VHH binders against F-box protein 7 (SKIP32). Designs and how they scored, part 3

Target 1, 328 residues: F-box protein 7 (SKIP32), of Arabidopsis thaliana (Mouse-ear cress) (q9xi00)
Amino acid sequence: MTSDALTIPSELESALRLRTVQYFITKRPWLDLYGVHVRPVPPFGSTSRKPHFDPALIHRCLPDELLFEVFARMMPYDLGRASCVCRKWRYTVRNPMFWRNACLKAWQTAGVIENYKILQSKYDGSWRKMWLLRSRVRTDGLYVSRNTYIRAGIAEWKITNPVHIVCYYRYIRFYPSGRFLYKNSSQKLKDVAKYMNFKASKSENLYKGTYTLSMSDDKIEAAVLYPGTRPTVLRIRLRLRGTAIGANNRMDLLSLVTSGVNDEEISSTEEDILGLVEGWEDDETHNPDIPAVSHKRGMTAFVFVPFEEVDESVLNLPPEKMDYYVTG

## First folded at step 4 (VHH; framework vhh_7sr4_2)

Design D7 (from s3 with Y111F)
Fold by ESMFold2-Fast, scan of step 4:
Structure D7 (fold): chain B 328 residues (1-328), chain A 124 residues (1-124)
Amino acid sequence: as target 1 above (328 residues)
Amino acid sequence: EVKLVESGGGLVQPGGSLRLSCAASGRIFSSYDMGWYRQTPGKQRDLVADITSGGDTKYGDSVKGRFTISRDNTKNTVYLQMNSLKPEDTAVYYCARGYEVEYSDTGYTVFDYWGQGTQVTVSS
């Protein structure tokens, strides 16, 4: 595990290289590792001069090929700081312990022993290869399903058959612990994202659940509990995919099933909501005496939006304009 | 960006009438379901009435025949006309905007925008 050199097929090497550059420009995982907390926009009134050169921000905007030209044009003092940040980034990418820690955090529910078995059997003992190629849910943003439908409106004096467009969203935030947050809302991404956390206990229609991801078919089994006088469970089945290898930025919604559950069952399984939906068929529940409702509408695929991109997302546009900007 | 502002609440004697109004800011009011809920301290919110984008109405059993919900899409406003008020109608009344998430005859509406509430007190 002392060598960083690997012989990789040319097609896989091209995909891996492109993904690595794009991944580090957009995600910047080394910043969290080194305890750096960056806000993209300073507080109101913070524009007294041009921003000082920030080497970390260069990696967000520029391909590697252009970074040399930028560094070559810096003053020695700025170049020294840029070199230190760039060296930290390159050191982090080459450090197997960084990739080990990232992998063990992402797949913590499997445990250390199981992850080492997978590492040896499928990823040639390379934690970096496992991080880049093994499917994982993204935890640095939200998965968003935008659903639209048309309803008949009230007849008006000049319009015989008015129609109205309704738009609502399903939001999911995953955590490496195997827990997730789920929200149904007509509220836009920018208004919802800041409340998609476990501290927002007063946020209405924000629900907590547990999930698992199957490595063999990239299927996600998830269940969310709706607390109340008559508790209900929503079973969510998804298939993880991406627009590129390792992007993990799309999820197809396979089924949504809602059913009531007894308080006794909840008390026995309060830490594992998935236990409540074991043995459920796509159109049935574990208990055939409790009616189940299968959702037939609002099954649009989920698109991943990193937290840094929330405010600029095209998903914040009004429904009438959104479809002109979402091309992928 | 969507804000709901209730008005028309107050103190009224039993048998009296009040008309509540809810003005919605933001776009696409006409595409959504609107509803009125009420809440007494220490209890969950109860459905008073709702109205779909198509004008179909639904009422809580305790208010049927006494209350009427209506909407004006040109003014982005929903109304609740309350007649024959009883002391049991005393509550904070909330305006809500919602949408249907379930595609079936057993479907349900999710209300995810709420006003701040307006107090209605029925007392002799």
Scores: ipSAE 0.305, ipTM 0.701, lowest interface PAE 3.8, mean pLDDT 72

Design D8 (from s3 with V101I V110I)
Fold by ESMFold2-Fast, scan of step 4:
Structure D8 (fold): chain B 328 residues (1-328), chain A 124 residues (1-124)
Amino acid sequence: as target 1 above (328 residues)
Amino acid sequence: EVKLVESGGGLVQPGGSLRLSCAASGRIFSSYDMGWYRQTPGKQRDLVADITSGGDTKYGDSVKGRFTISRDNTKNTVYLQMNSLKPEDTAVYYCARGYEIEYSDTGYTIYDYWGQGTQVTVSS
């Protein structure tokens, strides 16, 4: 059915009338209103009829051509919610071409032929079903692992044994190409997110890697190269999961292993870094000067944060406040 | 965002002294490691000195015995006292804020914030 029963706040209506179409599309206030705020009272609970208001302001304000441009720019996660906004959007998101393009982009490393084989064998020829059910790393945000530990501080005038809570983060941004960006930093999510891209190549402590996702067990094999006088590789093993079907918004950190590599193994062109760790055992080393180190701490699970939620994320809160709400 | 502001650089004759200061913004300065790095044209940045939140200090081989790093947690400031300066000490000096994690991916202190740098020139 239609979402015509939803009431739009007068403040939002006024803002939409005063703002440009670009602001309207960029801020996507209809998704916040229609995705987060469901009907205030179920139909069977309503005892009085209220004047009808047109809740589908985007449909009212935009020509069909601009509506289709909005669909084309939306991430597939947004398209699913858009089907609930107005009937034109529902017809558009039922078009297999939108889901086909999304799937072929997300799994581009497999190629067109392989994706069609998987579509037919596992997803009944439905691109939408494949998008919703096939595991994928999310590329519309960052995966964040928050780690804390306690260290001794400098003795102060009134304090003999001061301790300090140190908070640091592991950040991962995946790309459909099989490449990813990795950062280990004390900087908060809101201060890091805008620089987690290949154009910010001059950013310190931002490293490039390659990954694969196994469909059979949702395990991610990843490797990051730390270039320098003694180049090292970090091998990262993760298991992808979600808080809901198709969410793909959590990753368990299974292992972290650092080991040296020979300069001879590193190409000047972009290489598949996973090749450098092929055949490694957790304690193996390829460089006697840099023995393999299997990390046992700093192994907190990753939580996905969409780019639009970065500034408001609870992960930006001080450790004292976060631990109160998250760990008790 | 955290900001580091260096001061105290300048021109000095061989054998002279300079004191560099770095004022850091941020609520929990005392929880972080602080360091000084230097860079000459055509070379990568080299560690000059660092001081941990626990007060432990490390120095580059070329400056050990001549330079002293210190911190004042109440003022959120780190200092580099440079004595017996030599022409080879000429460089842009950078203040850095970082932390040593219990289990570093590389085994080194991670420096997250850097100052804009201050020029030190030692010449006659």
Scores: ipSAE 0.063, ipTM 0.486, lowest interface PAE 4.7, mean pLDDT 70

Design D9 (from s3 with Y103F)
Fold by ESMFold2-Fast, scan of step 4:
Order: C-alpha cells, then structure tokens, then sequence
Structure D9 (fold): chain B 328 residues (1-328), chain A 124 residues (1-124)
C-alpha cells in the first residue's frame, strides 16, 4: 500500500474475506443462530401470506459489527433492499465512514488523495455514490470462463470419425493491490477455488500477474508471466460489465496475446510486466525473434462466482456430451 | 476426481528395457492428450513423450528412437516402452493428462492432472 492509504484492520479484513454477502443472504447463518425460520416464496405466481423473515427480530438479534460485515459485502441493489428492513439498516447505509473505508480499500492503488479528487469531481462528494457507481473488479470470488471445443479421436471398431468434446476453464482471482491469479485448467470450479491463493502448496498451472482498470471505458489491461520451455507473457484485455448496476460480475474477453520474452527483458522489467506489454497490438511483438500469437478460440466471457457459491455453481456441471460418435 | 496411477518402474541394467503404464480413472480419457514427463531431484520436469487424442506423438530429443508412447482408450491406459536404457534415464517418471488450447494457427497443451510418479533406476 501507498503512504497516503488507510490501513484496514487485519482481523476485520480476514472476517470479511471469509464471510460473503451471498453467504449471509443465501445461508442466513445468523437466522439459525438466533432461531429465526425462513420460508421461500414460490417461483411462479401465488400470494404468500407470510414474510420470509421478521425484520424486527433480525434487528434485535444482530449486533452492529455483524450488520456492518453484511453491508460491507452487499451488492448495491441488495444493500438498497436491506435499507427497507429497519431503521438501523437505513442508518448504516447512510454512514459515510462505512462507505469511505470500503472505497479506499477497493481503490487502494490510487491512494487517498486521488480517491478524494475523484470523489469530489465525479461523485458529488458522496462515498456511497462512488461505491455504487464506480466500476471495480470483485475480489470476493472468482471470474470463470468456460470453454468447450470439439476434436477428432482415434477411429474405433464400428465407430467411424469419433468426435470428442473438451472442456476447460480460465480462472481469475483479483486482489485490490493490482495483483491477480490466473489459472487455465480442465478441473471444475469446486476443485480449483480452494487453491486460488498465493499460499497454496498444490498450485499446478497457477500464475501471478498484474492488472489495471480504466475508469473511462471499463477496460482491464492485464499481464501474467506464463511458464513454458522459455519464459512467455500472456497479455489479457477485458471489458468489465455487470448484469445489474454495480454487480461487476461479467467480463468480456477482448484479446489474449501470448509472446515469448528474452531473459534480458524479464531481468529489466521483472517488477513491471504491464510495462513490458504496453502498446502491444494483437499481431505485434516487442521481441522480433519471438512473434506474438493472438488467441482466436477459447474467448468465452467470464462469469463471477462468489466464494460461498462455488460448490453450488452450475459451472461445476459436466458438458452435456463427453464424446460424440458418428457411424458411417 | 480424475486419478492417474503409474506402474512398471524399477531397477534395470544399462541396455535393458522397461514398460511403464498409466491407468486413468474417469470418463474422459479418450478426449484428452496424454504425456510422460521425468524429473531428477532439484530439476524441473522434462517432456519424455506425449500422444494426442488423435494419436499423434512427440518425443524429447534424448529419447527419440529409444522410447515409444502409445494409448489404449478401451483400457483408459497410456504406455511408455523404454528400450536401450542409459544411466542418464534415471528419474521419477510422471504421467500427465492435458488438453490443447487453440490459437488461430497453432496451439499448446496444458497438463493439469498428474500422477504420483514411478521411479526408474538404470544402474549395474
């Protein structure tokens, strides 16, 4: 972090990292703890005579610290909905210090001074407005790109021209520091997620990189050092979007470019991989002896999955067909 | 849930032969590339041989002409036949399953499932 950045208590940061808004909303562990029963509403039209939960009971049972943890991880829409539960939740939503701390953590690479300038110039001095409207990569889960393709198999008796479906994933985990983790794997989300961290002991095909997010067009520039028979760099260009205001839960893959790098380039730019790939065009290279290769396949958009939803994600389902046989 | 189990390693004299087998559990063996890698202590894993889902093979320069990779999709098994073994072939041999990530004109194979390894020792 910069010298002007606020320090977030490690204990609170650890608690928020392990507890997600979706976990609190979906699992509602506080409701079980305090003996509150929840009843789901039918998906198609019918009138329910009972609410999902008692808002007054929740207000009496939840301490301020737990409410702040829930709000810290809520999406803008979910947080706005929560403000309708009781006066205490409305008060929390209006607390500028809560929003200030969340914003300074999310955009810590810009520093306190730059964040205040953006706050005044673009968000009318409102930290809440900045949190709700300013684009940010989500750090409470993984972005997942599911890719499938078909390839020829070995001919077998009575099966001519066998065709097989291959399924693989690109996984990204962002950190507020400007660092990210990248993994390319055929392993499903639930088997990968627990190893998507900097301290994992079993980390095959896990790569570390750096990224920036452009405020004007929501474009992400990212680069990762990709191991191989010789050092290579993967440049990743993405556009951040969402299914709702502030969701930040989709990324369109604009380009993937792989290029080898000389040992001298790595030695001189080891701490600035983004600088090394700055100005690269899809068909150009800054290393004339090693041509850049643009990916034209495996460019499926990324979908965000919060950590608490990993085990239940539809992305864990196998492809409909594992192989395809044509008799001929 | 895919598991790769190597077998067939052991001690052999120079000039001898060994056949390694790798049995894969799981439903998708035939769709994926299979490879053999070897590693000596303190060094990175080196490619010995690989075979694509279509049957195309590639070999490391030090083993060309001596080793042969093959696969049996009905048995979910890949094999490495090692002939004319040399002391420098002494290593732990790992079976790996991979898939090709395609570019416009070329691709590369990512190996994301690995076996536990089997020791091959070539000495008198």
Amino acid sequence: as target 1 above (328 residues)
Amino acid sequence: EVKLVESGGGLVQPGGSLRLSCAASGRIFSSYDMGWYRQTPGKQRDLVADITSGGDTKYGDSVKGRFTISRDNTKNTVYLQMNSLKPEDTAVYYCARGYEVEFSDTGYTVYDYWGQGTQVTVSS
Scores: ipSAE 0.380, ipTM 0.750, lowest interface PAE 3.0, mean pLDDT 71

Design E1 (from s3 with T106Y)
Fold by ESMFold2-Fast, scan of step 4:
Structure E1 (fold): chain B 328 residues (1-328), chain A 124 residues (1-124)
Amino acid sequence: as target 1 above (328 residues)
Amino acid sequence: EVKLVESGGGLVQPGGSLRLSCAASGRIFSSYDMGWYRQTPGKQRDLVADITSGGDTKYGDSVKGRFTISRDNTKNTVYLQMNSLKPEDTAVYYCARGYEVEYSDYGYTVYDYWGQGTQVTVSS
């Protein structure tokens, strides 16, 4: 990567912090993706008036979990400003139970008892500290890997050995349940994001998988099933990192391994795809007729794009313009 | 902006011939792999034929020797010439555009654009 084009936009960094809250509430692109119906209240003023924050609409239409997604993306000083907007917001951001509920939802696969042990041993009994400092996959957007390669074309009379550039993307959406969605596509981020949900029955090449995050080394083990007449599993190994403490907005792709599996194994493990790849070596196969393939190309790191920034992302630019922003 | 439009389907007698065409809109048709798939009600889509950007072809076992896939990069069109048609060839035929991922000896093609399909019926 030449620059962090997908970090917090300069627009948000330079804006007044109250304006950042107003921006998230005005845009609301994630609400449709989460299946939340919100009354349209456009921020229309007569002249030279900036959009207002609408606390009544937020508190009535957004579940606390979605309100937290907005707050969790603000910097610490933005959260301080938000607490001054209204009494309910001050109560919410200062309430330890708000942070407890957020943590228990994010790390729900570990269970209540284990989370309390971690809280006491590593975060001084502070749920807020645990939320801000403990590594977690982000669920409020997509992780995107941009990959480019050159293909040989059909030789022509005036040009021998013509070459063509191909650009494609790997998309991942994580859920706190330990499930995730995976898509490999040449389609733009803005066109793909609309269908990155479990109800998208018409989406081609959208696959479901299961993942786990290691607390000790921030490594993600993931597996996705490609159903069909020759069922195949893709094992994805990643390392979670960030451009800032707690950002969790980058993933390095450590390995991709594809191998066939038996039909009988799939029916018994449909909800536990990770079990199918447990103990795999890079070149191991569970089906001797289908060799394991360790992929060497298309290994560009993932960058996180929040749902509210999807339409504005530089990844929507044509490949020839994108090369100025994201080289990989 | 990529759109695939199939044509040339219809009713034909056993032993007859049909030529399917798939016109692609959008840039750099020549960079992509093109394929024909078919689907019969209650069954999965089967590969009929594909052609790479380099001109290499592959055929399903049931159609080898009878069908021929070709492409015309100047017209952004892929063709399927179907000869010696059998009642078993009755299906909806789909055109698809794809690209090779994880380039290697075992690389696989992802098809992320599909046509609406064209019906082929072989009946006396």
Scores: ipSAE 0.330, ipTM 0.699, lowest interface PAE 3.1, mean pLDDT 72

Design E2 (from s3 with D105E T106F)
Fold by ESMFold2-Fast, scan of step 4:
Structure E2 (fold): chain B 328 residues (1-328), chain A 124 residues (1-124)
Amino acid sequence: as target 1 above (328 residues)
Amino acid sequence: EVKLVESGGGLVQPGGSLRLSCAASGRIFSSYDMGWYRQTPGKQRDLVADITSGGDTKYGDSVKGRFTISRDNTKNTVYLQMNSLKPEDTAVYYCARGYEVEYSEFGYTVYDYWGQGTQVTVSS
């Protein structure tokens, strides 16, 4: 690396804003959603420092379609930083049409008329206020539940009744369409995240589901279909919350129920998996041969990890490096 | 990172024997269930055999009495002894690591780490 404008103290704040913008451009966590893949920058290129930011570069590097998704995924703090970098970004952040489009995309299942009614009744006609304050599932990352349990091992010459700890994860990725992806795996977040997309249909133990979010109590109803010789549906009930207003970065797992379904029910409801579990009570029996089973362990809360934080997440740490959880 | 490496595959005459080995890199091999699956082109993977962390074994119906699964926790290795091989046993054999799903009506092992596979060909 060589000295440049970023080593001058008067440029420190501008350098931090530039680095935030460059981070989102280089990481491009939304590319999996658009099936666009960018060749990695060569290592020798990454070691060369030419850290001047030209506002024109963002217009050249990102089509308007992708630029919209960048802003839609930024938190209010990050959007404020972006507005200080580029005139187009400042204009976009202040444009009511940007917030309107973001809100209508995020809550697209409710429809335009319902969203306008909520806008007028609860958010003083401000699309920006609605985006910042109205509860929504986050689509710019994964929700991760880390679970552990204890099991007996094979007896050894020196030790009888050995006990081992197993660690596994439940992964959820939500889409604004009301679809989501679900995976139960002992693989680390950083190894799973790259396969949590619809193009990974060939990946083992990756399943598709449908969900709804209730605006009155922030409860999520979700269902996943496990196809196979003994078809099974998994109903997941969650409560959305956050560590701060508008964060939407935590989910409590309220119930987890499995039940068998008939082949005819599957063929008629392939695009509406929630229809299979409509009106179900926990432990309700829907098939005489396949009883409903309520899961009582492995129910730790979900923590949201943005795609740009996946590789550095503490959830990648082994059990001995994290606080121990007893889950069965 | 857990990595599974299979070995011991090859070409064998009908009625012959092969011993497959799967070496696991990783520090908690003994805590997990281990299994062998096989796959022919264009078809899904089928269970050949599995062995729990406690040593309990299960076999696919087509291989019962001919194949034996075992594990050596000191070497982080799982084995599949294949005897009386038939042309129908020709497949790519995969080693897998998994864990039991608690309180599930299907009560099965979820396999989420897989080896790259080893070819077994049985022909005259």
Scores: ipSAE 0.190, ipTM 0.624, lowest interface PAE 4.8, mean pLDDT 71

Design F1 (from s3 with S31D)
Fold by ESMFold2-Fast, scan of step 4:
Structure F1 (fold): chain B 328 residues (1-328), chain A 124 residues (1-124)
Amino acid sequence: as target 1 above (328 residues)
Amino acid sequence: EVKLVESGGGLVQPGGSLRLSCAASGRIFSDYDMGWYRQTPGKQRDLVADITSGGDTKYGDSVKGRFTISRDNTKNTVYLQMNSLKPEDTAVYYCARGYEVEYSDTGYTVYDYWGQGTQVTVSS
C-alpha cells in the first residue's frame, strides 16, 4: 500500500473514515446496537478486552455511503453474515458490485476480461453465484498438513529400544496475486501462523513461491525456491476440494518433487519460479549434482484454518488426542 | 517449548581455535538432528555442520577437516569445535534443531528451532 500526505481537509476526513471502517470490519459494533450479541473476536495473534462503546462510531454506520465502504472492504464470508443483521445492511449486501469486487480480487491474475467471460459462460452473469460456486484458494487463513512418523531413538542406559512419534506440519498461505508462502515445521499452528507473512524477518524455513489453479479439474500447480549456493525448487501439485460446496477448505497432496536448478535458470523474481518446473516429471533429474526427490511420505491432506480460529484449532492437539475429534 | 542457547563465541586470532556449545531445553533432544549454521551480513545462512540422531555427521565444504560437530544427549548439548580459524569464518553462528522429512526416501533435514546466535570474529 502507498502512503498518503494529508494537506487538504478532504484527505484528512477520508483517512479518519478509513480508520473507522477498519474498526467495524474487526469489531462489528453494530451487531450489539441491533440486538445481536456476539463474543468479541480478538485480532490475529493477540488478545484484546471488550472495546468501550463509542457512540460516534455507531453514528458513522448510519449513512449509506459509509455502509457501502464497510461492505466493499469486508471479507466475502463477512458479507453473507452481515446480510442477516438488519434490513438496511441486507439491502446493501445484495448490491452486485460487492460480489464483483470480491471476485475480481480473488481471481485478479486472470484479469477483468477473462473473468467477465467466465461469469457469462458458467455463472449466468451472477457475480454472487460465481463467488459461491467457483473454486478458489482461500486467503483468509492457512492450509495445514499434519504428518506423523515413528522413529528409533538412540539407546539409553534405561531404555534399550526407544520408539518416538515425530509430528511435523506443512503450512501454505495463498495470496490473490498468485504468490504463496510455504513452511515445513514441527512447530504448532498457533506458534507459526503469526509469522506466515512477507514482512516476517525471523521466520526460519519460510519460502516464497508462485501457483496457478486450473478451473477444469481444481488442480493447483505450485513451485517454491529454496535459495542457497545449490538452489533447489520444490514442485507442489494439489487438488482443491471442500467439505461443502464453495468451502474450498481441503487440498489433497498429489505430488511433491524437489530438484536442483542452475543459477542461470533462476529469475530475479519469485513469480518466474513456476516456469522452471513446467514439464518436470516426478522422477526426472534437472541438475546432475542434485537428484530429483519424489516424496512418498508426509503427504497428508491439507485442512484450512481461518486466522480467527488458529488458537482454538484441533490441529494444535497432540497426535493421541486428534483421532477423537477429526479423522485425517 | 524448545529453546536453544549458544555460548562460546568471541574474538580469536587467525589460526586459533574456539568451541561453541548449544544447550537445548524441551523434550526429545536425542531423537532430533542438530546443526550449526552461520550468517554474514548480506548473505544467506550456510550450513556449517550437522549431526543426526544416530550420530552421523556432515560438513560444509569450506570447514571440512577444520571443524568437528559432536553431541551429548545426557546434557542435551551440541558442540562445534573450530580449529585453524580464518578471517572468512567471521560470522554469527546459529544452533538449530531439525528432523528428517520423507524418511523412507532420499530425505532431507528441516531445521525449525533456532538459537539467538553467537558472534565469532577472526581478526588480528
Scores: ipSAE 0.089, ipTM 0.520, lowest interface PAE 5.2, mean pLDDT 71

Design F10 (from s3 with S53Y)
Fold by ESMFold2-Fast, scan of step 4:
Structure F10 (fold): chain B 328 residues (1-328), chain A 124 residues (1-124)
Amino acid sequence: as target 1 above (328 residues)
Amino acid sequence: EVKLVESGGGLVQPGGSLRLSCAASGRIFSSYDMGWYRQTPGKQRDLVADITYGGDTKYGDSVKGRFTISRDNTKNTVYLQMNSLKPEDTAVYYCARGYEVEYSDTGYTVYDYWGQGTQVTVSS
């Protein structure tokens, strides 16, 4: 999302895409762009140096309009944390317009009228309270399911019953539009994340889908289309949860069902993919005219990894070096 | 990291032969299915041939009887022997590594590691 009201340097705009408020408080890249330098606090209680406006040497304070634009571009999850650190951040996050815009973007598929009804009936008219307490899929990173299995190797002359540990991953990236990207891959998170976007022209086995989130039970209904001469649809049922209130950083995999579809001309841009799985309730109740396969393995829960933490994630470690508590 | 490096591509006359090789580094090669795909400009990649970790092979109809896929687990290499080449075989050929169909969402082998591709041109 970009603002047409304010001008921001392209270098700063690039940094805003994958960075958290903690990064920006620590690094403050916009301050270097505007010639502002802050002296660290000495051991014996002194304030940081303030920039001066001088014709011979121009150091400028960050304009409030630009600071406002930086806050507007941050993910709302980061804005909540920022309020604990800086007076300008605390002042800005008190503005209900930021929380209103964040909520309407996150739940855009429900529409403006429905969101206002929910706001008044369940969140005391507070957009901030609604953002903090209402379940939502996170769009600032990837959900990752790490799966392992053991398989028999090919027997060799002096080797009996060789075995190999195979590791593979399911990756999901959600968008607030109700679309998502899905990849089933043996590639590690750090190698996959850079290609988990709609503009990736060379990402094989990256598939597009549609999803909905139920407010009553935090269940996600999702469907992925595998286009081609034998088009197939994967129905994914998930339950959203978190390690803390509002974290939205875990998903339990409730079911995976694959079935062929009869329309060979179905486009990968089909928007009503969920309509194709209408009536697929369970592997016992799915449509008898269209055979479906219910998957029983590879059902490890999804863990959310923010984009700024992708390269440092323990999920990049080989199976033999990972903490088994991460996925098991 | 897993890296696939193709070699053996080039220019050949109609009716000629080429042998493509794909050397794999990184994880245990013998546990994975291997495949060869080809792509012409403006079209998606088509499966030419695949070979399972157990040695079972499948071929596209247009190449069956002319091409042979094989693997050497000791050398972590997969091969594509191409005989009786035709102008319509002109394409960039890609080596791919996949994992077992049993755990695929679609029931088909998923190929998620790819080489950079090698050009094969069949022309007089």
Scores: ipSAE 0.169, ipTM 0.586, lowest interface PAE 3.7, mean pLDDT 71

Design F11 (from s3 with G54Y)
Fold by ESMFold2-Fast, scan of step 4:
Structure F11 (fold): chain B 328 residues (1-328), chain A 124 residues (1-124)
Amino acid sequence: as target 1 above (328 residues)
Amino acid sequence: EVKLVESGGGLVQPGGSLRLSCAASGRIFSSYDMGWYRQTPGKQRDLVADITSYGDTKYGDSVKGRFTISRDNTKNTVYLQMNSLKPEDTAVYYCARGYEVEYSDTGYTVYDYWGQGTQVTVSS
């Protein structure tokens, strides 16, 4: 029997009821990325110092049809949390169609027939159970790997500079389609997140790739294409895990390998090239004039940051302050 | 053999702009870090800017907001766009190619090839 799993003290439940609907609508910029066009109830006055008002106001300002549209477009992670705060939300999260739609979106590459087979064989016909227990990459935020190295000059025609601690980040945004975005950057999370989308025309060094997640061992195989006259592919192998059951909020870096693309494949589409690099170690796809490079540095584990937490993340602190707060 | 050839240096008035180019030869340009360094007579060379094989950039404190480093892997070329030039920017500018070296729990970029340098003079 499916349980709600979320039990909170009555004091916190009351506080959440008064502010959660306003918070979910106002502070979730990722709703725009999912095509939600519902205007939230604005805070009173023009200053950020004013506290949130009673969310009962939002029920008067938004018709039920628009509220249900907001809930339908929220990720099930948020819907599960919402069940604690409002009777209306408890009705929506108990509706099996929300969990069915969420599962079919999350695992859309498998198709409807395969997902129904998995549902019946492994999850007792329960879409909610499948959502809670089946590993999935999170699409409601970014996976962030914070990396540091010491940069110094060396002798003989080279610079002797003071030692510099260089901080850089690997960013991954997954999409249910099997596509993802990859960026390696010294820019902080808050400055990168708003441009981590396929519509960002001015985003430099934002690369597109394809991935698969293995159900048996939670391994992710991913490939990124760097275009150019001598195109290269970055192969990323990850293991998905979590700090709690169903969290899916950590990824361990197993390997990073850069290799060239064969001249025969240069005229192919990005999708065709990326498909051919699966199992690349034994693959004729790699260009021998561009040697395969196995990266052994910059292998810090990825931490998931939901879009609503981007601006508040400790990963935005300067490098000298982050080492106290962030362990990787 | 890897060869780096700088161009675009010259004389410019304060507040002016220059664009330096560095044409690199050899395989695996896209897999290497590229940098711009500068040297004034009697002083050590200083990092102006660098760009990793992945396209991430770092700048020296004196040039942040004024200079931009970029690369074009299709042309095997790295660029330094210099805006709002000051007399203090007068130096010989060197292009460099490097790669990461691992040392236990740390590492750093080793620059293994250098250009011959191009003179930039900022004066009235």
Scores: ipSAE 0.000, ipTM 0.207, lowest interface PAE 16.2, mean pLDDT 67

